# VHH binders against Interferon-induced very large GTPase 1 (GVINP1): the designs that were tried, part 5

Target 1, 242 residues: Interferon-induced very large GTPase 1 (GVINP1), of Homo sapiens (Human) (q7z2y8r1479to1720)
Amino acid sequence: DKRLFVLSILGLQSSGKSTVLNALFGLQFTVSAGKCTQGAYMQLLKVEETFTEELGFDFVLAVDTEGLRAPEHSNKSKDRDNELVTFVIGLANLTLINIFGENPSEMQDILQIVVQAFLRMKQVKIFPSCLFVHQNVGEATATDQTMDGRRRLEQKLDEMAAIAAEQEQCLDVTCFSDVIRFDVNTHVYYFAHLWDGNPPMAPPNPRYSHNVQQLKSRILMTATQESRGNIMKISDVKSRVQ

## First folded at step 20 (VHH)

Design p3 (from m1 with S35N)
Fold by OpenDDE, fold request of step 24:
Structure p3 (fold): chain B 242 residues (1-242), chain A 121 residues (1-121)
Amino acid sequence: as target 1 above (242 residues)
Amino acid sequence: QVQLVESGGGVVQPGRSLRLSCAASGFTFSIYAMNWYRQAPGKQRELVARISWSGGSTNYADSVKGRFTISRDNSKNTMYLQMNSLKPEDTAVYYCAAGYVWYTGDHFDYWGQGTQVTVSS
């Protein structure tokens, strides 16, 4: 029975999820503007056999998901998104929450769904990890913008946690850090634009590459930590998908 | 800019030793598994040795096992290959390659330009 580290990514439609996964691991997830991935696409990555003991797992399961839609869509669509997010978060050891841009409405929508899902996991004693990837962050005042961005994100997460707690009648939750282990300073990564200018003639942005390296470092840290505690086996995945 | 620069190659007699170095820059060295590959004239490129990101795990081709030792110093962003008891069959261009902790097949993110090792009497 092989051991799995499950890495998932969630985000709104066309937020660049597949691009992030591809950049991280050299994968071939479909990157298309205007086309929606249906459901979840999974790729199984084999770990070098000589490293499995050190890592604590044999495979990485990378999960790319369908883009989430705004709540303004049909009730059925909202329910589907909630189910998908809950499933993906429940399956994953680590979920990347991808946010593109600074649209407050879009940000609120995805955060609400994600926080709700994490709260539900807590209720069933599942404690996955998450990292936020915030793309398309302005470059002008990197430090101040990042600090302000983090503060705003944390505030929004706390607000969503409070709302979710009320809805689920969870009295012991007042902030997002009550839902899962979370530090806005270490669990949020801001990504520059992929390109330095306008495609297709624009070169890759070196800052983006640097951001990818930072995220890769954190993913490795998380993976090694998770493997010491709660490692999923292939047999466990089968039972969860049914 | 990402760079892998190999050094330490040369011409030696059979039975002698060489130490190769691979200096890395432009990426987070400590999270990458590092590899030595070699390509002899008229032959395909083959894996020689592999070392984990921490240096805690190593793997060797059967042909070099017991003679070669791979190591790394993350503080210096450098990987090494100690080659002892060299044989004419070890003659090749040796390449440094960097990959993340997991990969599909033999796909690596970064490659060096290579250094020539020649073992001849």
Scores: ipSAE 0.822, ipTM 0.915, lowest interface PAE 0.6, mean pLDDT 89
Fold by OpenDDE, last read:
Structure p3 (fold): chain B 242 residues (1-242), chain A 121 residues (1-121)
Amino acid sequence: as target 1 above (242 residues)
Amino acid sequence: QVQLVESGGGVVQPGRSLRLSCAASGFTFSIYAMNWYRQAPGKQRELVARISWSGGSTNYADSVKGRFTISRDNSKNTMYLQMNSLKPEDTAVYYCAAGYVWYTGDHFDYWGQGTQVTVSS
């Protein structure tokens, strides 16, 4: 029974989820704007045998998910997205929450769903990790925007946590950090635009590359930390999916 | 800009030693597994040695086991290959390759340009 580290990504439709995964691990998830991922796409990555002891797992399962609140699924019940998110978060050791832009409405939508899912996990004593990837952060005021962005994100997360707590009758939850271990300073990554200019002739943005490296570093840290706890086995995954 | 620069190659007699270096820049070196590959004339590229991101784990091709030692200094963003008891069969271009921590096979993010090692009498 092999050990598995599950990494998933969630985000709204067309938020660039697959692009992030591809950039991180050289994977080949579909990034076409016209074709959205349906359901969840999973890639199993074998860990180098000589590194399995250091990492604490034998495989990485990368999970790309369908974009949330997809217009094409407008008739689909909000419940479906919630179920999907809950499932994916429950399956994953680490979930990347991808946020594109600073649209307050979009941000609220994704955060509400995500926070609720994490709260549900807490209720069943599942404690996955999450990292936020906030894309489309402007260069000019990156530092200030980042600080302000973090503050705003934290506030919103806390707000959503409070709401979710009320809905789920969780009296002990008042902020997002009560739901899961979370530090807005270390668990949120701001990504520049992928391209320096307009594609297809634009070169890759060096800042984006740097951001990817930062995220990779955090993912490794998280993976190694998670492996020291209750590492998921392939058999466990099967049981959770059923 | 990502760069891997190999150095330390040269011409040596059999039984002699060389130490190769691979200097990395432009990426977070400490989260990448590092690899030495070599390609001899008319032969396929082959893995020589591999080292984990932390340096805690190493792997060697059978042909170099006991003679070659791979190491790294993350503070210097440099990987090394100590090659002892060199044989003519070790003659090849040696390449440095970097892959994220769990990459396997020939899937690497970055490659160096290579350094020539020639072992001849």
Scores: ipSAE 0.822, ipTM 0.915, lowest interface PAE 0.6, mean pLDDT 89
Fold by OpenDDE, fold request of step 24:
Structure p3 (fold): chain B 242 residues (1-242), chain A 121 residues (1-121)
Amino acid sequence: as target 1 above (242 residues)
Amino acid sequence: QVQLVESGGGVVQPGRSLRLSCAASGFTFSIYAMNWYRQAPGKQRELVARISWSGGSTNYADSVKGRFTISRDNSKNTMYLQMNSLKPEDTAVYYCAAGYVWYTGDHFDYWGQGTQVTVSS
């Protein structure tokens, strides 16, 4: 019975989820313009045997998910999305919440669903971690803009948490940090655009590479921390999926 | 720009020692497992030694076990290979490779250009 670290990614359709995963781990999740991942795609990554003791797990399960608010599922989209998000978050030790752009409406939608899912997990004593990846941010290096962005995100998350708490009758929850361990300064990553200019001739953006490294570092930290606690086993994952 | 630069290679007599270095730049060194590979003339590239991101775990090829020591200094973004009791069979181009901590056995993100080690009488 091998030990697993489960990493998942969630986000709206065409938000670049698979791209992020690929960039992080050199994986080959399907990245297709106009095509949406159906369901969840999982890749099992074997940890180097020499490092399993140090890491505390034997495998990484990377989970790519279909985009939320997919047009193909317009009629039952909300319920399906909620179910999917809850499932994915429940399965994962760490979930990357991928946000592309700054559309307030879209952002609100994804945050609402995600926060509610985390609250549900809390209720069943599951405490997964999450990191937010906000892509296509023009001046990710501008401290002021980043700070303002973080503040706004935190406010929105807190608002969603309050709403969710009311809906779920969780009186002890007033902010998002009451739902899960969360610090807007350390759990939110702003990504520059992948390309420096317009593809296909544009070179890779060095800032993006830097952002990837930062996220990698955080993921490793999280994984290591999780391994010191109750690490999931393959059998546990199977049970959760059923 | 990501770079891995090997150094310390040369020509030595059997029984002598060399110390290779791999200087890394352009990425977060401390979250990567580091590896030494070598390729002898007419042979396939083979793993020589591997070290975890923290340096807490190491692995060696059987052919070099007891003679070679891999180490790293994350503060200097440098990996080392101390090669003692060198043999003619150790003659090869030595490469450093960096891979993210989880799956270095199958995937490496970065490679150096290599440094020549020649052991001859």
Scores: ipSAE 0.818, ipTM 0.912, lowest interface PAE 0.6, mean pLDDT 89
Fold by OpenDDE, fold request of step 24:
Structure p3 (fold): chain B 242 residues (1-242), chain A 121 residues (1-121)
Amino acid sequence: as target 1 above (242 residues)
Amino acid sequence: QVQLVESGGGVVQPGRSLRLSCAASGFTFSIYAMNWYRQAPGKQRELVARISWSGGSTNYADSVKGRFTISRDNSKNTMYLQMNSLKPEDTAVYYCAAGYVWYTGDHFDYWGQGTQVTVSS
């Protein structure tokens, strides 16, 4: 029975989820323009045998998910999205929440769904980790924007937590940090634009690469920490999916 | 820009020692497993040694066990290969390769240009 670290990514349709996963791990998730990931696509990565002891697991399961609020599923999109998000978060040791842009309505939707899912996990005593990836952050005011962005995000998360708590009749939850271990300063990563200029002729943005490295570092840290306490077995994953 | 630059190669007599270095830049060195590969003329590229991101774990090809030592200094973004008791069959171009913490077998994110090691009497 092999040990498994499960990494998943969630986000709205066309938010660049697969691109992030590919950039992180050199994976081959489909990023084709106009083609959307359907359901959940999983890739099993074998850890080098020499490193399994140090890492604490034998495999990494990377999970790319269908974009939330996909137009193709407009009629039952909310319920489907809720189920998908709950499933993915429940399965994962670490979930990347990908946010593209600053559309308040879209942000609210995804945050509401995500926070609700985490609250449900808490209720069943599952405590997965989460990192936010906020893409499309401008370079000119990166520092100020990031600080303000963090504050805004934290406020929104707290609001969603309060709403979710009321809906679920959870008396002990007043903020998002009551739902899951969360620090807005260490669990939120802002990404620059992928390209330096306008595609298709624009070169890759070095800052994006740097941001990817930062996220990689955090993922490694999280993975090693998680393996010390709550490592999943392949058999456990099977049981959770059933 | 990501760079891996090998150095320390040269021509030596059998039984002598060389120390190779791989200087890394442009990425977070401390989260990458580092590898030495070599390719001799007319032969396939082969793994020589591997070291984990922390340096806590190492692996060697059977042909170099006991003679070669891989190490790294994360504070200097540098990996090393101490090669002792060199043999003519160690003659090859030695390459530095970097991969993220979980190795996918044949895929590495970054490669150096290589450094020539020649062992001859």
Scores: ipSAE 0.820, ipTM 0.913, lowest interface PAE 0.6, mean pLDDT 89

Design p5 (from m1 with D109E)
Fold by ESMFold2, look of step 23:
Structure p5 (fold): chain B 242 residues (1-242), chain A 121 residues (1-121)
Amino acid sequence: as target 1 above (242 residues)
Amino acid sequence: QVQLVESGGGVVQPGRSLRLSCAASGFTFSIYAMSWYRQAPGKQRELVARISWSGGSTNYADSVKGRFTISRDNSKNTMYLQMNSLKPEDTAVYYCAAGYVWYTGDHFEYWGQGTQVTVSS
């Protein structure tokens, strides 16, 4: 039985999630016949055998979701999104949460669902990790915006955690760091806009490539840390997916 | 832009040694696995050796085991191939390649231009 590292990506519809997918998985994910199960598309990637002992796992399961809808649409959409998010967060060792632009409403929509899902995982003693990928932030104020943005994101996560704790009757949860291990300075990744100027005449932005390398570095470190703990076997994951 | 530049190729007699280098820039070298591939005239490109991002794990093609040694220095962003006891069958263009955790085989993100190694006479 082989060990499996599960990586999931979540984001709202039209949030540029495919750009992150391409940066991490390349054409492997887009040209393979992925399997859609319960609104999630999954693909199994074999790790080079030479590296499996050092890395601590043999396969990567890449999980991509149908784009989430904004909660203001309907109660039925909210129920579907909550079930989907809970499923993929519960399945994954690491979940990337994709946020596009600086729209506060979109940020709150996805954070509310995600925080509640992580709290539910804590209650059943499943401890997945997450990284936030915040795309398309302004270049001119990126450093200053990032400092303020980190503070605002942490505050919003804490607000969502307090609301979720009341709904789930978890009296020992007052902030997001009570829900999962989280450090806003190392678990939030800001991506510059993809183009340096206006398409079609704009070249690709070199800072975007740098941001991708930083994310890849964190993902490798997280995957290696997870393999030293209770990493799942393929048989365990098959029963959850079926 | 990402760049992988091979050097150290040349013409040598059988039984001699060469050391190839692959200098990397434009990406975070220390999180990429590295490989050497070679392509002989009229043949398909084949794996020679691979090394993990840390240097802790290596693998070699059977035809070069015991003769070639792959290594890396992450502080210099450079990978090496020490090629001892060279044979005429080692004649090929040698390429370096870089891949992240789940890019394997010839599905690598980055490739170099190649350096010629010729073992004759």
Scores: ipSAE 0.642, ipTM 0.842, lowest interface PAE 1.1, mean pLDDT 78
Fold by OpenDDE, look of step 23:
Structure p5 (fold): chain B 242 residues (1-242), chain A 121 residues (1-121)
Amino acid sequence: as target 1 above (242 residues)
Amino acid sequence: QVQLVESGGGVVQPGRSLRLSCAASGFTFSIYAMSWYRQAPGKQRELVARISWSGGSTNYADSVKGRFTISRDNSKNTMYLQMNSLKPEDTAVYYCAAGYVWYTGDHFEYWGQGTQVTVSS
């Protein structure tokens, strides 16, 4: 019965989810311009045997999910998305929430369903972790923009938490940090553009690589922390999915 | 720019010792598992030694167990290979490699250019 660390990614269609996973782990998820992943694609990564004791798990399951708010599912999209998000968050030790751009409406919808899902997990005594990846952040005053961005995100998450709390009749939840352990300063990562300019002629952006390194660091930290208390065996995963 | 630079190679007589170093730059060294590989003339590249990101776990090829010691200093972004009791069969180009934390095998992200080690009478 092997131990499994599950890493998943959620985000809107064509938000660059697969690209992030590929960059993180050198994986071969399908990346296509204008196209989105259908359903969920999973890759099982074997941990180096000599490191399994130190890590606390034997495998990493990387889960690339279908983009949310896919046009193909317009009328039933919300319900489907809710189910998908709840499932993925419930399955994962760590979920990357990928945000691309600053469309307020789309962002709100995603955050709402994500927060709802985490609240549901809390209710059943499941405490997964999440990290936010905000892509396509411009070069301008990275520090100030990021600070403002963080503040705005935190406020939005708190609003969504309040709404979710009301819907689920959770009186003890007033902010997002009441739903899960969350610090907007350490759990949100801003990614530069992948390319320095317009592809296909543009070179890779070195800042993107740096951002990937930062995220890798946090993922490792989270993984090692999770392994100390909440690591699942493959048999447990089966039970959870049922 | 990501760089792995090997040093410490040379020509030595059998039974002597060498210490290889791999200096890393351009990435977060402390979250990468590090490895030494070697390739002798006409042979395939083979794993020599591997060390976890923290240095808490190590693995060695059977042919070098008891003779070689892999270590790292994350504060210096450097990995080392202490090679004792060198044999002619240890003659090879030694390569430094870096892979993210737990995943190795086919997913090495970075490679050095290699350093020549020659053991001969």
Scores: ipSAE 0.789, ipTM 0.902, lowest interface PAE 0.6, mean pLDDT 89

